# Designs tried in a protein design chat: miniprotein binders against q53ft3. Part 24

Target 1, 195 residues: q53ft3
Amino acid sequence: MFGCLVAGRLVQTAAQQVAEDKFVFDLPDYESINHVVVFMLGTIPFPEGMGGSVYFSYPDSNGMPVWQLLGFVTNGKPSAIFKISGLKSGEGSQHPFGAMNIVRTPSVAQIGISVELLDSMAQQTPVGNAAVSSVDSFTQFTQKMLDNFYNFASSFAVSQAQMTPSPSEMFIPANVVLKWYENFQRRLAQNPLFW

## First folded at step 3 (miniprotein)

Design sY11
Fold by ESMFold2-Fast, scan of step 3:
Structure sY11 (fold): chain B 195 residues (1-195), chain A 83 residues (1-83)
Amino acid sequence: as target 1 above (195 residues)
Amino acid sequence: SPIQERFEKLMELAERLFEIAERLYEKGDKERALKLFELAARLFELAARLAKKNNDPESYKEAIEYAEEAQKYAEEIQKELEK
């Protein structure tokens, strides 16, 4: 039902179903990930009145998952791009003078999708909801738009370049641009102040 | 200037999309060509707004002229698809 795109990695289209209403994608070496794209494959819509809540998790110092709500996908908004680089703590542990060991092992983060009632989703607040200054909102919008496009295009191009035979890394297919355009238009319709 | 850098990036992106739209049209993919010409027009308009904010009337005029050209292509393709 779902797909997940990460810059520099192969696209994932086979989510692991962990409950009747819950699906996860594994993201190894998550420290290198800045953005993820979550999308519906377009074959089967959500049942009427339902949608998907998108979560991100990484292991804390005890190895326990820390889940954060990123946003939503619905039949009306079947794809979304999320910035996760700001959600990870670079500090990690306390480091007193004289500590000798920094253990760095690859760790696996997850993208989770929970199929929920639209009414329930409307009551939830995604992380990273910071008020945007009215004075520089236009400047922030244009920068986010450019970042969104280049990240989406880069993620898709890299995932395609890793397939065999290897295509040119410099070429961005028209369908990638069109998918970005559709997502951009949908975002503008939901936030008309940005146009 | 950060505003000037963003203007240049938007102009370059819009020009690339315009070129892709032209190639799609030549291949007979009018529906996709239409969407990309519309997108190019909007990106040129965003560039124009940045030029206006940067008090650069020459860049503003240039971006608006490119936006109008992209919009003209989109309108012509829209008419072709209606037939």
Scores: ipSAE 0.034, ipTM 0.514, lowest interface PAE 5.2, mean pLDDT 68

Design sY12
Fold by ESMFold2-Fast, scan of step 3:
Structure sY12 (fold): chain B 195 residues (1-195), chain A 83 residues (1-83)
Amino acid sequence: as target 1 above (195 residues)
Amino acid sequence: SPIQERFEKLMELAERLFEIAERLYEKGDKELALRLFEWAALLFERAAKLAKKNNDPESYKEAIEYAEEAQKYAEEIQKELEK
């Protein structure tokens, strides 16, 4: 039913079903993750009157999961972007006991999706600053991503060849796309506001 | 209208991404193709949301059909990579 996308990683479309109404995606090496996109695959809609509550869980200093409500996905809003970097233990902290906060046995966080009644979801309040659920923001992010790719590919072609054929005849090798993707992900990891 | 303009732009971006994914798959770059098909699906779904908000059922149907197609390719590639 659901997909989970982290920039620079293989998209996950096979959630672990842990109950009839609960699904989980594992996020290994979560300390390097700033944003997560959760989306419905579009093949199976929610039953009428139902939607999905999206939760984020990370292990605390004792290895216990700490679940936080990030937001929601519904048939009318089938995807959402969440900023999780601010929700991690020790995030932005220069505390003297920081080593105690960053020592975690598993380096795996989880995204949880709970299928719930829309009425129940309406009564819940997500943690602050987690959701970037604007269509405008997602469109701008994607536009910048594709513009960055186009500019990179064009710069590479000019750099590699003194003369290029007509732009409509330009061939973009797969390695150029991969190199752009790696550069984009590196920049995004360095500065999440880059988008 | 502004919503119509945003819909058109989002559809254009998604179509470009879909075409790049197809070419990558054809060349054997299955993992990268999978990621781009998933991104295309997300963009088409966002376009569908705009069409729904704009009470445009024809554009909604078009965007959903493209989203389902992109997602189907992504699921098939994912299965191929898993086994």
Scores: ipSAE 0.000, ipTM 0.231, lowest interface PAE 11.8, mean pLDDT 67

Design sY13
Fold by ESMFold2-Fast, scan of step 3:
Structure sY13 (fold): chain B 195 residues (1-195), chain A 83 residues (1-83)
Amino acid sequence: as target 1 above (195 residues)
Amino acid sequence: SPIQERFEKLMELAERLFEIAERLYEKGDKEKALLLFEIAARLFEFAARLAKKNNDPESYKEAIEYAEEAQKYAEEIQKELEK
């Protein structure tokens, strides 16, 4: 039902279901992560009146999980971008993942999604400044990424004389794509507000 | 619609990167192939989310299937490189 994306890592679309209404993604080497994107999969909406509360959990110095509320995803806002860099170690928020308090190995964090009533979600306060986006902000991020790629790639577009190119086909050398991706990641790391 | 136009552009880009990644893999450039499959998978996922926002289940299914395929290739290459 859900997906989780971290820049520079393979996307996760197979959340572990740990209860009827609770789903978890593992985030190894979380200290290098600045932003996490959480989104809904498929064409199956939340039941009417329901949504998903998104939590971030990391191991404290004793390996105990510390849960923090990041924000929400709903049928009206099916994707959200969260900034997790700078979250305080040892700071916990109110969370429904009590049964998930298992000592973990260092450096592995989790994203938790709890399916809850919208009215219940409206009464909760996410940790300050963790929620960076709504669906609009995610759309803006997607557009900036696409624009950045097209602007960069347009400088290196070439014909594919050795292939059977169509008039609409643009050949982009692999080294150009790799350089664009590295530049995009660098800019994202330098300024998370870039996107 | 603007959402549909962006979906089509994202799909086109991701498909081209996927094709380049396949050719790099066949050539033996596994590290470059891995990176391009990862980029393609992300672009397909972004396309899937746009299709979902546009209430287009067929386009969503198409994009997610491509994303899963690209991710599968990336995971396989990652395993090869870790040997």
Scores: ipSAE 0.014, ipTM 0.322, lowest interface PAE 7.1, mean pLDDT 68

Design sY14
Fold by ESMFold2-Fast, scan of step 3:
Structure sY14 (fold): chain B 195 residues (1-195), chain A 83 residues (1-83)
Amino acid sequence: as target 1 above (195 residues)
Amino acid sequence: SPIQERFEKLMELAERLFEIAERLYEKGDKERALRLFERAAILFEIAALLAKKNNDPESYKEAIEYAEEAQKYAEEIQKELEK
């Protein structure tokens, strides 16, 4: 139902369903990630009156997940860009013997999507530093990121056409890429903070 | 320019898919032909967006016309499969 894009990485379209209404993407090496795009594939829309709350989770020093609400995606707003670099713990301070202990903190963060009622979502407040300001540099970044996404999506379409089967390979409908790009461009032009 | 080169490459890929789809249809493989015509149409539409972004109205028109042609074939095959 959903896709996750990080600049310079292969697009993820296979979310892990962890509950009937909850989906997760793994983000390995999350310390190198500044922005994440979450989008709907368009093959399965949300039921009327529902949408998706988007969360970011990183492991704390005890290996416990810390979840933060980033924003939302809906049938009317099927994509959103989030800045996560400011949300991660960057503290490098430790006691003299701390480095000798087993590190229980995984190096993998997660994006979580929870399918919720729109009215419920309207009551929630995303973290303040997740929203990306609409400046020229952000617009340029967005354009390059969309180009990167197109390249990946086009490669999948060609692989399908060649009929070289792979049982474990998942493809996304290319029309979803086109519609996602058009909707994203339109929304960004109308309201740069539509997240 | 790199954008123009990417446009041309997408057009070539989409045309190749279109030709493969035509051959599959001629051989009676309507299900695969439908999927490939649909993929070709989408690649032509993506190429059109690149042309629009590059302020190239001639390339945009060309890509849209090819996309419409591919979609027309896909719609006809879909109708045949629904019978």
Scores: ipSAE 0.000, ipTM 0.106, lowest interface PAE 17.1, mean pLDDT 66

Design sY15
Fold by ESMFold2-Fast, scan of step 3:
Structure sY15 (fold): chain B 195 residues (1-195), chain A 83 residues (1-83)
Amino acid sequence: as target 1 above (195 residues)
Amino acid sequence: SPIQERFEKLMELAERLFEIAERLYEKGDKEEALKLFEYAAFLFELAAKLAKKNNDPESYKEAIEYAEEAQKYAEEIQKELEK
């Protein structure tokens, strides 16, 4: 249902379902993360009148989770970009996760998604300035990803003899795609604010 | 338009990754196939967002349908890997 993207890391699309209406993504080494993208995969829409509240949780000095509301995703707004840098020293906000998941590993944080009524979501206030992105910044990120793929793939040029006669078909070996993904992630990790 | 051009490039990229994922699955490289199907679904979803911004409902529907197909394959492979 949901995806989670962090610059320099593999896209996560398999959230852990911890309750009928609650899903969690683990974020190891969260101290190096500045932004997180949460999006709906488009395969399972929210039921009518419902949406998802997006929370961020990190372990405090005692290993106890501190949950903060970042924002929302809905069928009408199925993706959002959140700035989590600077949230790691605050107190927790009101949240529906309770004591469900206790993250005891010092470097692992979580993104939580709670499926809630839209009316209930409208009554809640996200922590200040967590949601930072317009459609334009998401489009810019998309363009950066696309450009990196074509630039990297083109560096592994296929000889003219191996090209198909039809320009509608592109031949790219599977190992080249995987190497591109690794190099793309490495490049983004060098600059967490790249996107 | 620039938005339409970017939409077409995302769709093309996602379709190519989907095809590669199918080949990897047939070869028995299920873990790699899963990752590429998930990535293809993500890119189709990005294309859908561009189509929505461009007020193009036909392109939006096309991209969403492809995203749904890619995600369905990913879910099936994930289940196989859990066995």
Scores: ipSAE 0.010, ipTM 0.276, lowest interface PAE 9.7, mean pLDDT 68

Design sY21
Fold by ESMFold2-Fast, scan of step 3:
Structure sY21 (fold): chain B 195 residues (1-195), chain A 83 residues (1-83)
Amino acid sequence: as target 1 above (195 residues)
Amino acid sequence: SPIQELFERLMEWAELLFERAEKLYEKGDKERALKLFELAARLFELAARLAKKNNDPESYKEAIEYAEEAQKYAEEIQKELEK
């Protein structure tokens, strides 16, 4: 149903379902995260009159979860970008996850999605200015990621052509794809303030 | 397959961008719609190249058809903006 993307990390598309209407993504090493993208996959829409409230949780000084409302995703607005780097103030907001037994570690934050009535969502106020332009920022991130992949793939193709006498490969080795993901993640982690 | 997984994610991202571009166009934001259709076309082209390298002709055809459609919309919007 949902995807979660952090600059420099693999896309998560398999949320942990913790209730009929509640889904969670884990964000390990959250101290290095500035922005999170939450989006709907193109296969399953919300039922009419429903949408998703997006929450962010981080461990306080005692390891207890602090949940904050970031914003919303709906059939009409199926993706949103949130800035989370300024949200670790120690105060929680009212949230639907309070009664759930959620396993936490000190360095792991979570994105929670609660499927709710649109009328209910309209009466809620997200923390600060967490939401950013979903179109512009997501487009910029995707373009940067695409350019990085093209540069890597082009470099690889030239190197392989120079090393083999018959460079008519029909497939890209799986190891090359994994290496690209690792290198991309590492490079973006070096500039976390940009995203 | 890691390559198949990457292909599926690229297709989903491109489809999301395509859908966003259509909604922007419907709302009259032609400049942003153009940008997203162009980006979607590039992502579909990348997915097509991965499918071709993965010896998957059906996925290749699917991705290339979407790429062509996205490029067609981008070209039409570009012409509208030039008028």
Scores: ipSAE 0.015, ipTM 0.279, lowest interface PAE 7.1, mean pLDDT 68

Design sY22
Fold by ESMFold2-Fast, scan of step 3:
Structure sY22 (fold): chain B 195 residues (1-195), chain A 83 residues (1-83)
Amino acid sequence: as target 1 above (195 residues)
Amino acid sequence: SPIQELFERLMEWAELLFERAEKLYEKGDKELALRLFEWAALLFERAAKLAKKNNDPESYKEAIEYAEEAQKYAEEIQKELEK
């Protein structure tokens, strides 16, 4: 239902479902991440009156997550860009993931999505520096992110015969990344909020 | 098959939402229950479409019947809330 994108990394479209209404994406080596994009794939909409609250978590010294509310995605705004640089030093916010009791490795952060009533979401306050709110800033950031992603992915472009098979890694052909980038950039030029 | 596996995951997900919606309704959280029944119905409908494309009429019938049941619960709750 959801996707998660970080500049310079492979897009994730297969969230781990941890409850009927809760999904997570793993972010290894999160200290190098400045921004993340969370978006709906468009295959399954939210019911009317519901949306997704987007959380960021990092592991404390015991591997337990410290959750912070970043913002929201809805049918009317199906993508959001969040700045997570500096959030490791922030305090946790009220969150619905308490029952999960997840223990993780020290370098892996997570993006969590909790599907909630819009009325409940309206009562919550995201951490102050998380959301990118300007349309012009959104367009500029998204273009830079797409450029960084394409450049990073293409740096791994090698012939199929040159690649060593690895069951723990997924490799995307560079031409597929370019095709997606061109299509996305074209649509972004027509409507920066089409996502 | 990949289609069959996706069908099973959607059905399981929809069933979990349906069960939670029933429990929320009993607790008096009617607005949330309504929305989760609507969401369950959408997922059952998606599963039904996959079963149809996979030429599996038995799975199609199962999924569509659950979708109709979830939609019926949602409509009844909606009426309660509007008075």
Scores: ipSAE 0.029, ipTM 0.429, lowest interface PAE 6.1, mean pLDDT 72
Fold by OpenDDE base, second read of step 6:
Structure sY22 (fold): chain B 195 residues (1-195), chain A 83 residues (1-83)
Amino acid sequence: as target 1 above (195 residues)
Amino acid sequence: SPIQELFERLMEWAELLFERAEKLYEKGDKELALRLFEWAALLFERAAKLAKKNNDPESYKEAIEYAEEAQKYAEEIQKELEK
């Protein structure tokens, strides 16, 4: 249902479903991450009247997860870009993942998506610096994103015949990335600061 | 091929940004126009790289030409903003 993209890394399309309405992506080496893209795969839409609240968690000084609301994805806004580099220090808030015993390593942050009512989402306030609001930040992201796409495309230059079936390597269907790209393109065309 | 599809999408996106930049420039929003031309140039350059990897010299040439055009507009606007 969801995908997660970090610049310079492989796209993640297999979220861990920790509850019926909650999905989690692991972000190893989160300290090096500036931006995260969360997107819908387009396979399963949100139910009518529902969307996704996107949360970021990082370990605090005690190793306990601190969750912060980044923003939202919806059927109308199926992708969003979040800046997380400035969020690595802060106080935790109430979050829907608090009751979940998610196994974490100290170097791994998480993106959590909670499927919620749109009306409830409207009452929530994302952390102020999570949205990429500056043109300069967008430019930097675009460059990194483009590099990611280039790397991805390069991986497809290997003929299927040359793909050594490595069961450990998650095959990312080109269609997933393409769908994300199309969604991103569409939103950017409408408003270059759509996030 | 996935490479060809990505190339086409990059070209399409770059074109959209280019067109929007032109419109913004006409409306007097030179700063945003500048940025969009820069982004368009970047996308065209990336498309060119894909074309090169795909051994498509015609597509490479096309993408490079568009990248150069976008860069030219960006440079011109930058000069205007500095006066």
Scores: ipSAE 0.007, ipTM 0.234, lowest interface PAE 9.6, mean pLDDT 75
ESMFold2-Fast, scan of step 5: ipSAE 0.000; ipTM 0.195

Design sY23
Fold by ESMFold2-Fast, scan of step 3:
Structure sY23 (fold): chain B 195 residues (1-195), chain A 83 residues (1-83)
Amino acid sequence: as target 1 above (195 residues)
Amino acid sequence: SPIQELFERLMEWAELLFERAEKLYEKGDKEKALLLFEIAARLFEFAARLAKKNNDPESYKEAIEYAEEAQKYAEEIQKELEK
């Protein structure tokens, strides 16, 4: 019924149903995630008067989940982008030992979707700044997607240089991809508007 | 197929951004048009990868062609902004 998209990772379309009205996606290595996109697959709409409340959880020091309301998806707004950076226990640490501590401890966060009455959803208050504006949300998502695409294109360019060209390649020329991506990255650094 | 449904949603999203980018360019907002064409190109490429995994060569070709077109527009705008 639902999909979950994280820039740089394989899209998830198979949520685990944990109750008649509750669905969960696992987010391994969540400390590296800044944004999550949640969307409906469009096959089955919500029943009239119903929508989905989107939650985020991470394990506390005792391994117990801490749930936070991020926002909502509805038939009229079937996709939403959420910023989860700053909502994690690991935020604010930017030194090598911080990364080592995260690697030592298994960390799996979850996105939860609860099917609820629209009237009930209207009474709830999402955590501040979790919902992202349209242009800003696409900018953040784009930055992560471009980073992942650059890594893929770079890997492909190396492989292409080592192999004879294949007629089955339906791909943008690797040299062109690398050049435009580098130019775009430089302009993003100079133009906050594109960040 | 869940993969096919995801492909269709990504294509729809990328097409919407592509259309918005064209309109922004027409009204002279080249910087925002560049951003949206770049986003569209990446989403079309993601859709192409899904079509490939779903063994759907027609959808793969469609997505790659749109990705190339969006990328070409982005490159042209990038050059205009550097002048």
Scores: ipSAE 0.005, ipTM 0.187, lowest interface PAE 10.0, mean pLDDT 65

Design sY24
Fold by ESMFold2-Fast, scan of step 3:
Structure sY24 (fold): chain B 195 residues (1-195), chain A 83 residues (1-83)
Amino acid sequence: as target 1 above (195 residues)
Amino acid sequence: SPIQELFERLMEWAELLFERAEKLYEKGDKERALRLFERAAILFEIAALLAKKNNDPESYKEAIEYAEEAQKYAEEIQKELEK
């Protein structure tokens, strides 16, 4: 379903499912993290009318999570880059994780993804300036590469989504990977120096 | 297989960036070396993802080890630049 990437760290693709519509990634040593990339793997698209609200949380002095809304990912925008370096001492925003009573290790933050109705997401306001508007060429390239992979994977997974009801299951045919690579090669030839 | 072929291409690309980063560091261009080690680490991580999906633990281990090495170099250079 989802992946989480921090520059200089191993990419995470196995989110912990904490409710039928909620997924979490752990971010150890979070005080050294400035940016987080959240992306869809492309094997299972969101159902029509649904998207993912992306939250960030850090443990307070008692080990309780303080959740903040960062932004959104959708089938139309399957990856997003968030700046978290200014959020570690702020007040929490309203969030759907409140009833879970999750207590965490003091140095471990979390990225949470809540699957929600698109119209509900449109009514919510992310914390100020968490979304990155100015990105360097490498970060932009990484996001575009992941978006390209998602688009190819999802085009082959649309019918599979009806056959595989569990969002935790993931299956990418080998030909999807090859086709993505061929298309990406072609696009890279049009702009070889953006890397 | 197509997945293995893509894995090999990503590993070659990441290794090229890693080598370029090492040469830049040797020349004293720490800022560019840092950026290339970070880029190499990301490519090695993507390669590891492909190896994992291809149920190839040896390739996964190789890619992860290189990713960790590139990350370690990036962290060391970052510390040098903060002084």
Scores: ipSAE 0.013, ipTM 0.191, lowest interface PAE 8.5, mean pLDDT 68

Design sY25
Fold by ESMFold2-Fast, scan of step 3:
Structure sY25 (fold): chain B 195 residues (1-195), chain A 83 residues (1-83)
Amino acid sequence: as target 1 above (195 residues)
Amino acid sequence: SPIQELFERLMEWAELLFERAEKLYEKGDKEEALKLFEYAAFLFELAAKLAKKNNDPESYKEAIEYAEEAQKYAEEIQKELEK
């Protein structure tokens, strides 16, 4: 249901499901990571009234996990860019992962996604300035790319609603990615400022 | 420039995916290699578009050549899987 993207690394689209409502991505060598992008694949929406709380965890000096709330993804805001550089160990955020038996190794951080009620999410406070609202062109371009991709993938999912897809097929086929790129490229050609 | 930095990051991502796809193909994991070559081609084409917008014909040529190479590998693997 979710994707995780880090500059210079392979995109991850297969989260480890650790509970019915909890998903985790591993981030090895996290000290070299500045930004993490979390996004919905667009083909499976959240149930009405639900969304995803996005957490970041890293091992402290004693090997204890420190979970921090970064922000949220919802059907209305299906992608988010987070700055994780400069986050420090401490008490951590309120989090639902403390009781989970999640395997961790030195130098490996994790992104956790907890599917929660929107009402519950509204009561939570993300850590500092983790959510990126920046005028820099990389953040702006990445956000627009993800918005375009999500809209295209969602449209594809609606079109496929009447089909019986094979369980062994890739969730988002390669041809869907190529078609999204062609549409994005066409729009850039018509108006280079659109991105 | 910000556009040049973004171009470099896209090229870096695509090159990593391309290298991973080659290793997977060598190991006989053809279906996964196909997916990564397709994704690499997509990112190289996006980088080419940025180079064109940045009036950098050398970078554009480099990115397009890599995109074509990745697409050719993907097509060859797809034909092999259909066999």
Scores: ipSAE 0.000, ipTM 0.118, lowest interface PAE 11.8, mean pLDDT 67

Design sY31
Fold by ESMFold2-Fast, scan of step 3:
Structure sY31 (fold): chain B 195 residues (1-195), chain A 83 residues (1-83)
Amino acid sequence: as target 1 above (195 residues)
Amino acid sequence: SPIQEKFELLMEIAERLFEFAELLYEKGDKERALKLFELAARLFELAARLAKKNNDPESYKEAIEYAEEAQKYAEEIQKELEK
């Protein structure tokens, strides 16, 4: 029913059902995550009058989950992007002298989806900085994702040259994608608002 | 193996394009999002073909499932644009 996307990771489509109306995705090593995309697969729509409330949870210093409402997905708006980097605890919470930290808490967070009545969802207030609306933030995220893709593709080209004595016999789909990416970067440089 | 390495590359590329398409869709650029979802679906299909040649049914299933999701999103956006 749901999917979860994180830049630099494979898409997750198999949410774990933890209650009749609740589903979760695990986010290991969440401290490296800036944005999460949650979307409906489209195969099974919400029943009339219902939608999904999207939550983010991380373990606090005591190992207890802290749940925060990020926003909503509905049949009319089946996907949403959320910025979670500003929600992570630890900014300014490090010991000033750093020498006696208790054994580090595992860095596993969760995205939770609760199927709720639309009327009930309207009564809830998402955290103020979770939904991505800024053009600058969107541009930075997109560029970071493209840089990651380019670096990976470039690494593959080197590996292929090493494995294949004739580098000119490169795999066509990879070459086509690389050419697209280079054209996209060129357009961004000429006009940052073209996209 | 070289086939496994190509499979992993295609899966990674397709996932990044899928993510980019989602971001474009949220920004309201549906036409560009459609193109990228179509491209992602095609790359997942190519990955599935490599897994099939490599006699790897688990990887084949994974790639086909992702291809179907990307294709579904492309179809939904296509319908929105035809209104």
Scores: ipSAE 0.013, ipTM 0.202, lowest interface PAE 8.6, mean pLDDT 67

Design sY32
Fold by ESMFold2-Fast, scan of step 3:
Structure sY32 (fold): chain B 195 residues (1-195), chain A 83 residues (1-83)
Amino acid sequence: as target 1 above (195 residues)
Amino acid sequence: SPIQEKFELLMEIAERLFEFAELLYEKGDKELALRLFEWAALLFERAAKLAKKNNDPESYKEAIEYAEEAQKYAEEIQKELEK
């Protein structure tokens, strides 16, 4: 139902379902992650009146998960960008994942999605500094999306080259995406008000 | 204007993603093609919003038409995957 995207990494589209209404993605090497994008795949919408609360967890010094509410995704807003680099190993807020049998691996963080009533979600307060502002969110989303497609296109081109002799036509899409990614990053660096 | 340059760059990126999605669909990777068409539609929609804010009806029309086409392909693939 959901996808998770981190700059420079392959997109994850296969969340682990840990309850009928709860899904998790593993984030290995989480200390190197600044932002995460959570999105709906579009194949299965939320039921009427429902949405997804997005949580982030990391292991404390004892390996226990510390969960924090980042924000929400809904049918009307099916993707969101969150900044996680500012989150400390302090105690998290109350959350619905607390008592669940969630496997913890050292140095691996998790994104959790809990399907909840929209009315219940409206009563909850996310960690304010986790959500990227509307003005900043477009630039951040575009950068993360391009990083993801750069990684995906490169993996696809290599995979296809293994299967097809003289795969010049298979490399063209990846090289075009790479060129545009580089061009966009350069333009953004030269004109920070561009986006 | 600088905003017209933003629009053109968004349109170019979205168009290439659309083409890549078509290639994936032809190769049988329908789930990934669906995802790329959805993201192309999102970028075209963002381009359309930029054009609208800058009172450029021609660019708005172009971007919204591309967004609708990308969304149509995504919906068709989704139906195929649902069986």
Scores: ipSAE 0.015, ipTM 0.219, lowest interface PAE 7.4, mean pLDDT 68

